# Designs tried in a protein design chat: VHH binders against Probable ATP-dependent RNA helicase DDX59 (DDX59). Part 23

Target 1, 164 residues: Probable ATP-dependent RNA helicase DDX59 (DDX59), of Homo sapiens (Human) (q5t1v6r416to579)
Amino acid sequence: NVRQIILWVEDPAKKKKLFEILNDKKLFKPPVLVFVDCKLGADLLSEAVQKITGLKSISIHSEKSQIERKNILKGLLEGDYEVVVSTGVLGRGLDLISVRLVVNFDMPSSMDEYVHQIGRVGRLGQNGTAITFINNNSKRLFWDIAKRVKPTGSILPPQLLNSP
Short names: E, the ipSAE of ESMFold2; O, the ipSAE of OpenDDE; V2, 0.75 times the mean of E and O plus 0.25 times the DockQ between their complexes.

## First folded at step 10 (VHH; framework vhh_8emy_2)

Design q06 (from p04 with G110D; at its last look DockQ between E and O 0.80; V2 from the best seeds 0.00; counts 0 for: pae E 3.6 > 2, unsure alone 62.2 < 65)
Fold by OpenDDE, look of step 10:
Structure q06 (fold): chain B 164 residues (1-164), chain A 125 residues (1-125)
Amino acid sequence: as target 1 above (164 residues)
Amino acid sequence: QVQLQESGGGLVQPGSSLRLSCAASGFTFSDYAMHWVRQAPGKGPEWVSSISGSGGSTNYATSVKGRFSISRDNPSKTLYLQMNSLRPEDSAVYYCARYGYDSGRWEPSDTFDYRGQGTQVTVSS
């Protein structure tokens, strides 16, 4: 069971919004996965998370060795990291049972990827939350997001619903 | 405006303990991670410890791990650093510090946006 939250967030406001989410006691359930669209962004954002929120954060992307990735994931499961900022490098089938919150900081490139990323929560009957930042840069996916999320009863941003 | 004021420093012998305090004002204290940094004469600033807004997450430099303990009281907007088993190499000016961010063009920086005047800690026999 995954609670899907779609937030309209302009690019310059994304970091602040993320920090607000991570500082929200009702939303923040470590460990948290934050998905971004680029490796450099993952590194920078993870550093920012550490500095601004004080949470233990690490990035994971394709430039990290397989051993590093395995260790990061192990650390995530063992509670060593409270936040993991990731590009789309987490393979299908990976069971991150402990993850209860996913934040799509950047909109996934496809609905398949969206489903894959939000699928990291709500495993084994546990409740999970997936928060997705959306704005005009993701217009091509507005219809698909609305189609998928609307039946769940989740509130959609007016900008999304009013988009042609 | 953001204000940070450190206190509690002093001259102590090796092996002794000190407790530093930092009074914060001018911002929502619980929304920000707080940090302790120190600077010894002739050396650059050294990060010492950090604590998340809620206090649920703490981190320490390797040099102080096991000896120092960071804590905070959000209602009183006070940050603390309990320093035990002090060593001469711990001698420095200790600063309470916080990062800021600009919603527009903010990039991570190695320098803190806000810090106090510092409090001197001297460990000497």
Scores: ipSAE 0.574, ipTM 0.811, lowest interface PAE 0.8, mean pLDDT 91
Fold by ESMFold2, look of step 10:
Structure q06 (fold): chain B 164 residues (1-164), chain A 125 residues (1-125)
Amino acid sequence: as target 1 above (164 residues)
Amino acid sequence: QVQLQESGGGLVQPGSSLRLSCAASGFTFSDYAMHWVRQAPGKGPEWVSSISGSGGSTNYATSVKGRFSISRDNPSKTLYLQMNSLRPEDSAVYYCARYGYDSGRWEPSDTFDYRGQGTQVTVSS
């Protein structure tokens, strides 16, 4: 049971919006998974989260060794991290993780990835929220995501209606 | 305009306690992590402690862990540092600090963007 929220967020405003979400007492339920589209972006965003919000944050992506990824995921389960920033291709270890908040900071590469990413939320009877940032630079999945979200009753951004 | 003002320093004996305060204004205090940084003469700045915007997550340098306690009161926009079991090596000017960020950069600043003028803590026999 996942509440799927789509937010219109221009690329320069994405970090500010993420920090607002992480500071929102009603939305922030640690641990939080944040998905980005590249490894460098994961490292830099995780550093920014830690410096700006003070939350314990780490990145996980394919340039990390399998042992290192295992240790990070173990730390997440043990409460060592409040925010994990990951690329969208991290599947095997994250299959076992359930959280209350996912933020798709960048557009997933496919609807299959979107479904897998939001599937980290609300498993085993927990309620949860998945928030996805969209803008004109990330149009490839707009309508597919909107079709999935519309039946849930969530309000779609009006900018989506005006996008070609 | 972001303003930070520290107070509560002084000259004390080893083993003593002090409580530092930092009054904040000019920004949404609860949205930002706050930090204590100290600087002794002839040394570079040393990070001491951090607290998340909500106050729910804290972190400490190894040298002060177990002796110092960071806290905040968001309604009054005030940051605190309770310093117990003070040692001569804790002598420094203590600053409260905050990071900023620009929307167009990949990385946050590698230095604190905002700090106060500091309050002197001197621990001496």
Scores: ipSAE 0.219, ipTM 0.606, lowest interface PAE 3.6, mean pLDDT 82
ESMFold2 (binder alone), look of step 10: mean pLDDT 78; pTM 0.793

Design q07 (from p04 with S109G G110S T111D; at its last look DockQ between E and O 0.59; V2 from the best seeds 0.00; counts 0 for: pae E 3.2 > 2)
Fold by OpenDDE, look of step 10:
Structure q07 (fold): chain B 164 residues (1-164), chain A 125 residues (1-125)
Amino acid sequence: as target 1 above (164 residues)
Amino acid sequence: QVQLQESGGGLVQPGSSLRLSCAASGFTFSDYAMHWVRQAPGKGPEWVSSISGSGGSTNYATSVKGRFSISRDNPSKTLYLQMNSLRPEDSAVYYCARYGYDSGRWEPGSDFDYRGQGTQVTVSS
């Protein structure tokens, strides 16, 4: 059971919006997965999260060794990290039962990836929330997102619904 | 405008304790993580401790872990640093600090956007 929230967020406002989410007592349920589209972005954003929110944050991407990745995931499950900023390196089928909030900071490249990312929450009958940032840079997926999320009853941004 | 004012520093003997305070104003205190940093003579700034806006998450530098305790009172907009078992190497000017929201690209190792004038802590026999 995944609650999907689609937010219209311009690129310059993404970090601030993320910090607001992480500071929101109703939304923030550690550990949190934040998905980004590049490795450098993951590192920088994780650092920003630590500095601005004070939360324990770490990044995970393909340039980290398998041992490092395993340790990060273990730490996530054990509560060592409150936020994990990740590129799309998390394998399919990975059971992250403890994850209750996913934030797609960057829009996934495909709907398959979107489903994969949000599928990190709401497993084994647990409730989860997936928040996705969207803007004009993601126009190609507007229809697919609307098609998938609208039946759930979730509110969609007007900008998304009014786009051809 | 954002203002941070540290207090509570002084000259103490090794093994003693001090409690630093930081009075914050000019922003929504609970929306931001707060940090303590210190700078000793001839050395660069050293991060000491951080606490999340809600106070639910705290972090410490390895050099102070187990001895220092960070806390905050959001209603009074005050940040605290309880320093126990003080050592001579803890001598420094201690600053209360905060990062700002960045609308641009994040730069690694960026400095704090706001900090106070600092309070001097000297640990000596």
Scores: ipSAE 0.565, ipTM 0.801, lowest interface PAE 0.8, mean pLDDT 91
Fold by ESMFold2, look of step 10:
Structure q07 (fold): chain B 164 residues (1-164), chain A 125 residues (1-125)
Amino acid sequence: as target 1 above (164 residues)
Amino acid sequence: QVQLQESGGGLVQPGSSLRLSCAASGFTFSDYAMHWVRQAPGKGPEWVSSISGSGGSTNYATSVKGRFSISRDNPSKTLYLQMNSLRPEDSAVYYCARYGYDSGRWEPGSDFDYRGQGTQVTVSS
């Protein structure tokens, strides 16, 4: 029930690609859950999303206070945010929300984490899409990614398929 | 080629309302988030509000939330700012603005790439 799309995106192009996805009327179905690999990256990306796209965005990570996290979760339950940018450590804590789109802005460090992150899509039997940005920095996982995604029929990037 | 033209400012008393307009041309208006920015004498620009390209999402600075309302009419390529309950601290030149085509290079502190000439709003007892 999850369409897995793998996009080859070099690090400098990741923000532009995310903004394109968020402006795509066929892909964008709020709230969108975006995973990044660090806390500072989550805060910076959330600010960029708000400024560039005008969408309501928020970040969640371990340096948010208990009060801040409660307010964010209340706002998510009330539909106040369209884009949530989270580190992988706290991504599982968002299982109280239903999403139709996940973007792995940074590829997680393990396939176990990848599976948990894309598992946020399609809850309550809904269809959904998981889009993952990949480049040579994720080379350790290319075999595992191909093995998991290939049976779904999604077209894999040639740069992944042609990697040594 | 990008052109932005603000209008609708004026001199008003506290508690009054004004509606600002911004006519846009030279780009596909509905593809871009639009912003209102204001600048008071002797101060740097202050972001006021933004609206997504579709018009479905809006954001406001804390100082204006609940009093100002941003909207857009994409067929007429027009951006609006409804300003209610105006206060003397709202006095400023108001600009409509957008970022450039390569928004992926945006960083905190980046300036807008395009602004209009501005429209003066003066709120005085």
Scores: ipSAE 0.325, ipTM 0.699, lowest interface PAE 3.2, mean pLDDT 85
ESMFold2 (binder alone), look of step 10: mean pLDDT 80; pTM 0.815

Design q08 (from p04 with S109Y; at its last look DockQ between E and O 0.34; V2 from the best seeds 0.00; counts 0 for: pae E 5.9 > 2, unsure alone 63.9 < 65)
Fold by OpenDDE, look of step 10:
Structure q08 (fold): chain B 164 residues (1-164), chain A 125 residues (1-125)
Amino acid sequence: as target 1 above (164 residues)
Amino acid sequence: QVQLQESGGGLVQPGSSLRLSCAASGFTFSDYAMHWVRQAPGKGPEWVSSISGSGGSTNYATSVKGRFSISRDNPSKTLYLQMNSLRPEDSAVYYCARYGYDSGRWEPYGTFDYRGQGTQVTVSS
């Protein structure tokens, strides 16, 4: 039960859009998962989130020890963090039932990864929202995204509809 | 128009405490995270602390963590900074600051879209 929102967002505008989302009372439901495509990006973005929005944020990626990752996830579930910026390191089957909002800051590399990441919300009958930033850099996935999201009734950006 | 006005600075001895205030107007105060930044003579601006719009989340620079406490009163549109165990290196002009979500500027250091005139804090024996 995941509401999927696809937003056309150019790369230079992504941070701004993310901060807008995090400051939107209707959208922001902590804890929030933000998915990015690189480890350094995760660290920098998490720091930016903390300093710009005042929200408690942490990054998680493969360069962090297993103990650190476990502690971060525990903190997420216990409400220690309002935002977790993650690369694709979260294993399948991880039950993050408290997560109600996922933001794909960077477009996943595949539809399988997309489904995996948005699947972090809407578990156990709970409603969740997945917001995905898309632009021309992800043109190869336009058709697949449209095919998957269109049947749900979600509105797709015109740029996406005109490409396939 | 957005207005921010700092107050509460002064000359104090090391180990003393100060409480800074910032009066905000011209915008929906609770919708914005607020920041304290400081600038010492000959140095660039340094981010000190931030607090979310609701006040539920706070962050601190490593240099002030454990000594400073940021808070806000949204009904009165006032931002506070409780500074304890002050050190000479804390001496600076302290500014209340806010980002504009439309500016595209998201650096925690440097210039903010909105800030007041600042209040001088001097810690000296």
Scores: ipSAE 0.023, ipTM 0.413, lowest interface PAE 3.6, mean pLDDT 88
Fold by ESMFold2, look of step 10:
Structure q08 (fold): chain B 164 residues (1-164), chain A 125 residues (1-125)
Amino acid sequence: as target 1 above (164 residues)
Amino acid sequence: QVQLQESGGGLVQPGSSLRLSCAASGFTFSDYAMHWVRQAPGKGPEWVSSISGSGGSTNYATSVKGRFSISRDNPSKTLYLQMNSLRPEDSAVYYCARYGYDSGRWEPYGTFDYRGQGTQVTVSS
């Protein structure tokens, strides 16, 4: 019960698009989980989210200690953070998170990871949205993402449809 | 161009209240978090409070929490700081501020891309 939205976003425009999503009253429903592909990117993006949007944000990635990750999870469950920026789905602790919005800022490297990341959305009785940024760097997955998303009725970017 | 203009400062006695205003122009006000920063003579800037673009999320420095309240009116492009129970240590020039679109981890909270001219608040017997 996940609404899957695929957006064509070139790498330099990704931050602007994310801030637009976070300012959109219809789409933004905390807590929000944002996936990126590297730990430095997670740290920088979470700080930019806080400074630009004013939302409470923190990063989680492999350089954080197990204790620090546990404290971040506790804070997210208690509402201390509105946005968490994470490298991929890591560890048992993150598996417990259920959010209303997932943004794949960076497309995951496999469809298995994509499915796991969007699986953080929703709980019984709640709607959820997953938004994924794609561009030519994700070309090897275009067919697979189209196969998964077309049956849901969501409109796919023309750039994806015209690529194969 | 981005313009920010603070007003509402003055000379008041301890325990008094003041409301600061900041008029904004030259940008889409509701897209940006806004901040209040203050600077006392001979000291570096001190972050006071922040509010998200929608107004739904606020944050305060420990020194002012419970006494100050930040708010905004997006249609009129105006930021406010309600300051209650003022103390002599609150005396400072108060600035409204925002970060630029490209700001990130490297810009400390006390250094902003845009700020106004400031408004003086003086709390003294």
Scores: ipSAE 0.076, ipTM 0.536, lowest interface PAE 5.9, mean pLDDT 82
ESMFold2 (binder alone), look of step 10: mean pLDDT 79; pTM 0.806

## First folded at step 11 (VHH; framework vhh_8emy_2)

Design r01 (from q03 with S109G G110S T111D; at its last look DockQ between E and O 0.78; V2 from the best seeds 0.61)
Fold by OpenDDE, look of step 11:
Structure r01 (fold): chain B 164 residues (1-164), chain A 125 residues (1-125)
Amino acid sequence: as target 1 above (164 residues)
Amino acid sequence: QVQLQESGGGLVQPGSSLRLSCAASGFTFSDYAMHWVRQAPGKGPEWVSSISGSGGSTNYATSVKGRFSISRDNPSKTLYLQMNSLRPEDSAVYYCARYGYDSGRYEPGSDFDYRGQGTQVTVSS
């Protein structure tokens, strides 16, 4: 069961919102996956997470070796990392049963990618949460995602409520 | 205005202990990770330790692991560094530090945008 939350967050406010989420005791359930749309972004944002939130963070993307990626994922499962900032490099079928929170920092490029990314939580009967940032620059899939989220009856925490 | 004020430094012998404190004001303390950094004469700044806003996550430089302990009291907006088994190489000015926000899409703020005046720690026999 995946609790899906859609937040309207303009680009300049995304980092702050992410940090708020990661600092929220009710939402933050390590380890957390944060998805971004570029490799450089993954590296930079992971660094930002470490510096601003103090959480153990690492990035994962295609420019990292297979061995490095495997080690990162192993570390994730073993609790070595509290946050992993990732591009869409994680293959389907990867068992990340320990992941309870996914944040789509950047809007997925397709519904297939969206489903793939949120599918990283809520496995094996465990409850998971998927938070997706959307704004004027990334609203292409808004209606499709909204249609998918609507039936779930997900509730947005009051502390995350803001005006679009 | 963000303000950080360190205290607790001094002259001590090797093997001794010190407890540093940092009083913070001008921002929501619990929203930010806090860091200790140190700078020895003739050397560049060295990151020492960090603690998450909630205090649930702590990190340490390899050089201080097992000897130093970082903690915080959010209600009083105070950061602490318990330093045990001090060594001469730990001698430095210790700063309480916080990162700022960068305007970039992904980038962190500049390195330690906010820090205090520092407190001198000298370990000598």
Scores: ipSAE 0.669, ipTM 0.857, lowest interface PAE 0.6, mean pLDDT 91
Fold by ESMFold2, look of step 11:
Structure r01 (fold): chain B 164 residues (1-164), chain A 125 residues (1-125)
Amino acid sequence: as target 1 above (164 residues)
Amino acid sequence: QVQLQESGGGLVQPGSSLRLSCAASGFTFSDYAMHWVRQAPGKGPEWVSSISGSGGSTNYATSVKGRFSISRDNPSKTLYLQMNSLRPEDSAVYYCARYGYDSGRYEPGSDFDYRGQGTQVTVSS
């Protein structure tokens, strides 16, 4: 019940692709959860989303208290935020919500993390989409991602298939 | 080239209303949040309001909340600011603006990369 889309996106082009996704009426199903690999990146990207698209956006990461995180996630469920940008380490704290779209802006550090992140989509019987950006800086998981996604029928980037 | 052109300013008495317009061209208008920014003499720019590309999300500075209303018409590529209950401290040049961004991975870019030449609003008795 989760469509897993893999896109080849070089690091300088990731923001442009994210904004295209957020403006795509077929893909954009708020609330949207966006994963990045660092706390400063979460803060900066959340600010970029707000300023460029005007969507209500906020960041979650380990420098936020547990009660602050719970309040942000409650607000996301209640429509106070349309986009939440999070580090992957806080994915466990998101198990009380379900979203229709997840974007792995940065590749997760492990397949366990990938599974937890896409697990935020389609909970409570909902269908949804998980989009993951990959490039040459994220080769470690290419085989595992291809193995998981290929059976779903999604077209994989040729750059991933040609990677050693 | 991105073009933004403000209009609708003028000299009014306190308590009056004005409606500012901004004509946009040279970019996909509906993909971008639009902003109103004002600058009074001798002061730095002050953000006033923003509206999302679809028009579904609006935000206001606390100094104008409840008195000003931002809106947009995407087919005509036009941004509006309805200003009610105007006060002398609202006197400023008003700019419509759009953020740009560089190719950095996360960063939002400069404050406001694109803005028009502005329209003067003067509130005095």
Scores: ipSAE 0.436, ipTM 0.715, lowest interface PAE 1.8, mean pLDDT 85
ESMFold2 (binder alone), look of step 11: mean pLDDT 80; pTM 0.810

Design r02 (from q03 with S103T; at its last look DockQ between E and O 0.78; V2 from the best seeds 0.61)
Fold by ESMFold2, look of step 11:
Structure r02 (fold): chain B 164 residues (1-164), chain A 125 residues (1-125)
Amino acid sequence: as target 1 above (164 residues)
Amino acid sequence: QVQLQESGGGLVQPGSSLRLSCAASGFTFSDYAMHWVRQAPGKGPEWVSSISGSGGSTNYATSVKGRFSISRDNPSKTLYLQMNSLRPEDSAVYYCARYGYDTGRYEPSGTFDYRGQGTQVTVSS
């Protein structure tokens, strides 16, 4: 019930690709959950999303206080945010929200984390899409990515298949 | 060539309303969030409001929330700002704008790509 799309995106091009996804009527189904590697990156990218696209965006990560996290999660449940930018440690409250699109802006460091992140789509019986940006920084995982995604019928990037 | 042209400003009394418009050309208007920014003499630019490319999402500065409404008509490539309950502190040149990019991986833009010539709004005290 999760379509897994793998895109080859170099780090300087990641923001442009994300904004193209958020402007694509076929892909954009709010709220959209975007995963990044670091807490400061989550804050910065959330601000960039709001400035460029005008969408209501918030960041969530472990450095936010318990009170802040509860207020953000309440706002998400009430439909106040269209884009959530998070580190890979997603609070339990977010699993109560139906999400139809996940973007792994940064590829997670392990396949266990990848599986948990894409598992955020399709909750409450809905189908969903997970889009993941990869490049040579994820080389360690290329075999595992190919093994998991190739049987789904998704076309893998040639740069992944041809990587030394 | 990207062009933005504001209109609809004027001299009004406190409590009055004005409707600003911005005609856009030279880019795919519906792909970009649009913003209203204002600047009073001797002050830096102040963000006022933004609207997503589709028009489905809006946001406002605290100083104008509840009084101003942003909208857009994508077929005519036109951005609007309805300003109600105007106050003397709303006096400024109003610009429509589109944000640019920086080269960072995550970082927000530090500047607008484009803004128009502006339209003067003056609320008499």
Scores: ipSAE 0.449, ipTM 0.743, lowest interface PAE 1.7, mean pLDDT 85
Fold by OpenDDE, look of step 11:
Structure r02 (fold): chain B 164 residues (1-164), chain A 125 residues (1-125)
Amino acid sequence: as target 1 above (164 residues)
Amino acid sequence: QVQLQESGGGLVQPGSSLRLSCAASGFTFSDYAMHWVRQAPGKGPEWVSSISGSGGSTNYATSVKGRFSISRDNPSKTLYLQMNSLRPEDSAVYYCARYGYDTGRYEPSGTFDYRGQGTQVTVSS
């Protein structure tokens, strides 16, 4: 069962919102996957997460070697990392990890990618949460995602009801 | 205005212990990771330890692992650094520090935007 939450978050406010989520005891269930749309973004955001939130964070993307990626995933399973900032590389059969929280920091490029990314949570009978940021620059898939979310009856936590 | 005030430093012998404190004000303390950094004479700043806003995650420089312990009390907005088994090479001015907020899309702050005046720790026989 995946609880899906859509948040309207403009680009300048995304990091702040992410940090709020990661600092929320009700939402933050490590390990957490954060999805971004570019490799450089993954590296930078992971560093930002480390600096601002103090959480153990690492990035994963296609420019990292297979060995490095395997080691990162192993570390994730072993609790070495609390946050993994990833491009879509994890959604394409790379990982066997089930997480409890996914944050789509950047809007997925397709519904297929969206489904793959949120599919990382709610496995093995466990409840998971998927939070997706959307704004004026990334609203292409909004209606499709909204249609998918609507039947789930997901409830937005009060902490996330206020605009950043 | 963000304010950080360190205390607890002093002159101690090798093998001894000190506990540093940092009083924070001017921001929501629990929303930010807090850091300890130190600077020895003639050396650049060295990151020592960090703790997440909730206190559930801690990190340490390799040089202090197993000897130093970072903690925080969010209600009193106080950061602590328990330093055990002190060595002469631990001698430095210790700063409580916090990163600022960058408005970039992904970018972190490049430097610690906020830090106190520091507290001197001297380990000598």
Scores: ipSAE 0.653, ipTM 0.850, lowest interface PAE 0.5, mean pLDDT 91
ESMFold2 (binder alone), look of step 11: mean pLDDT 79; pTM 0.799

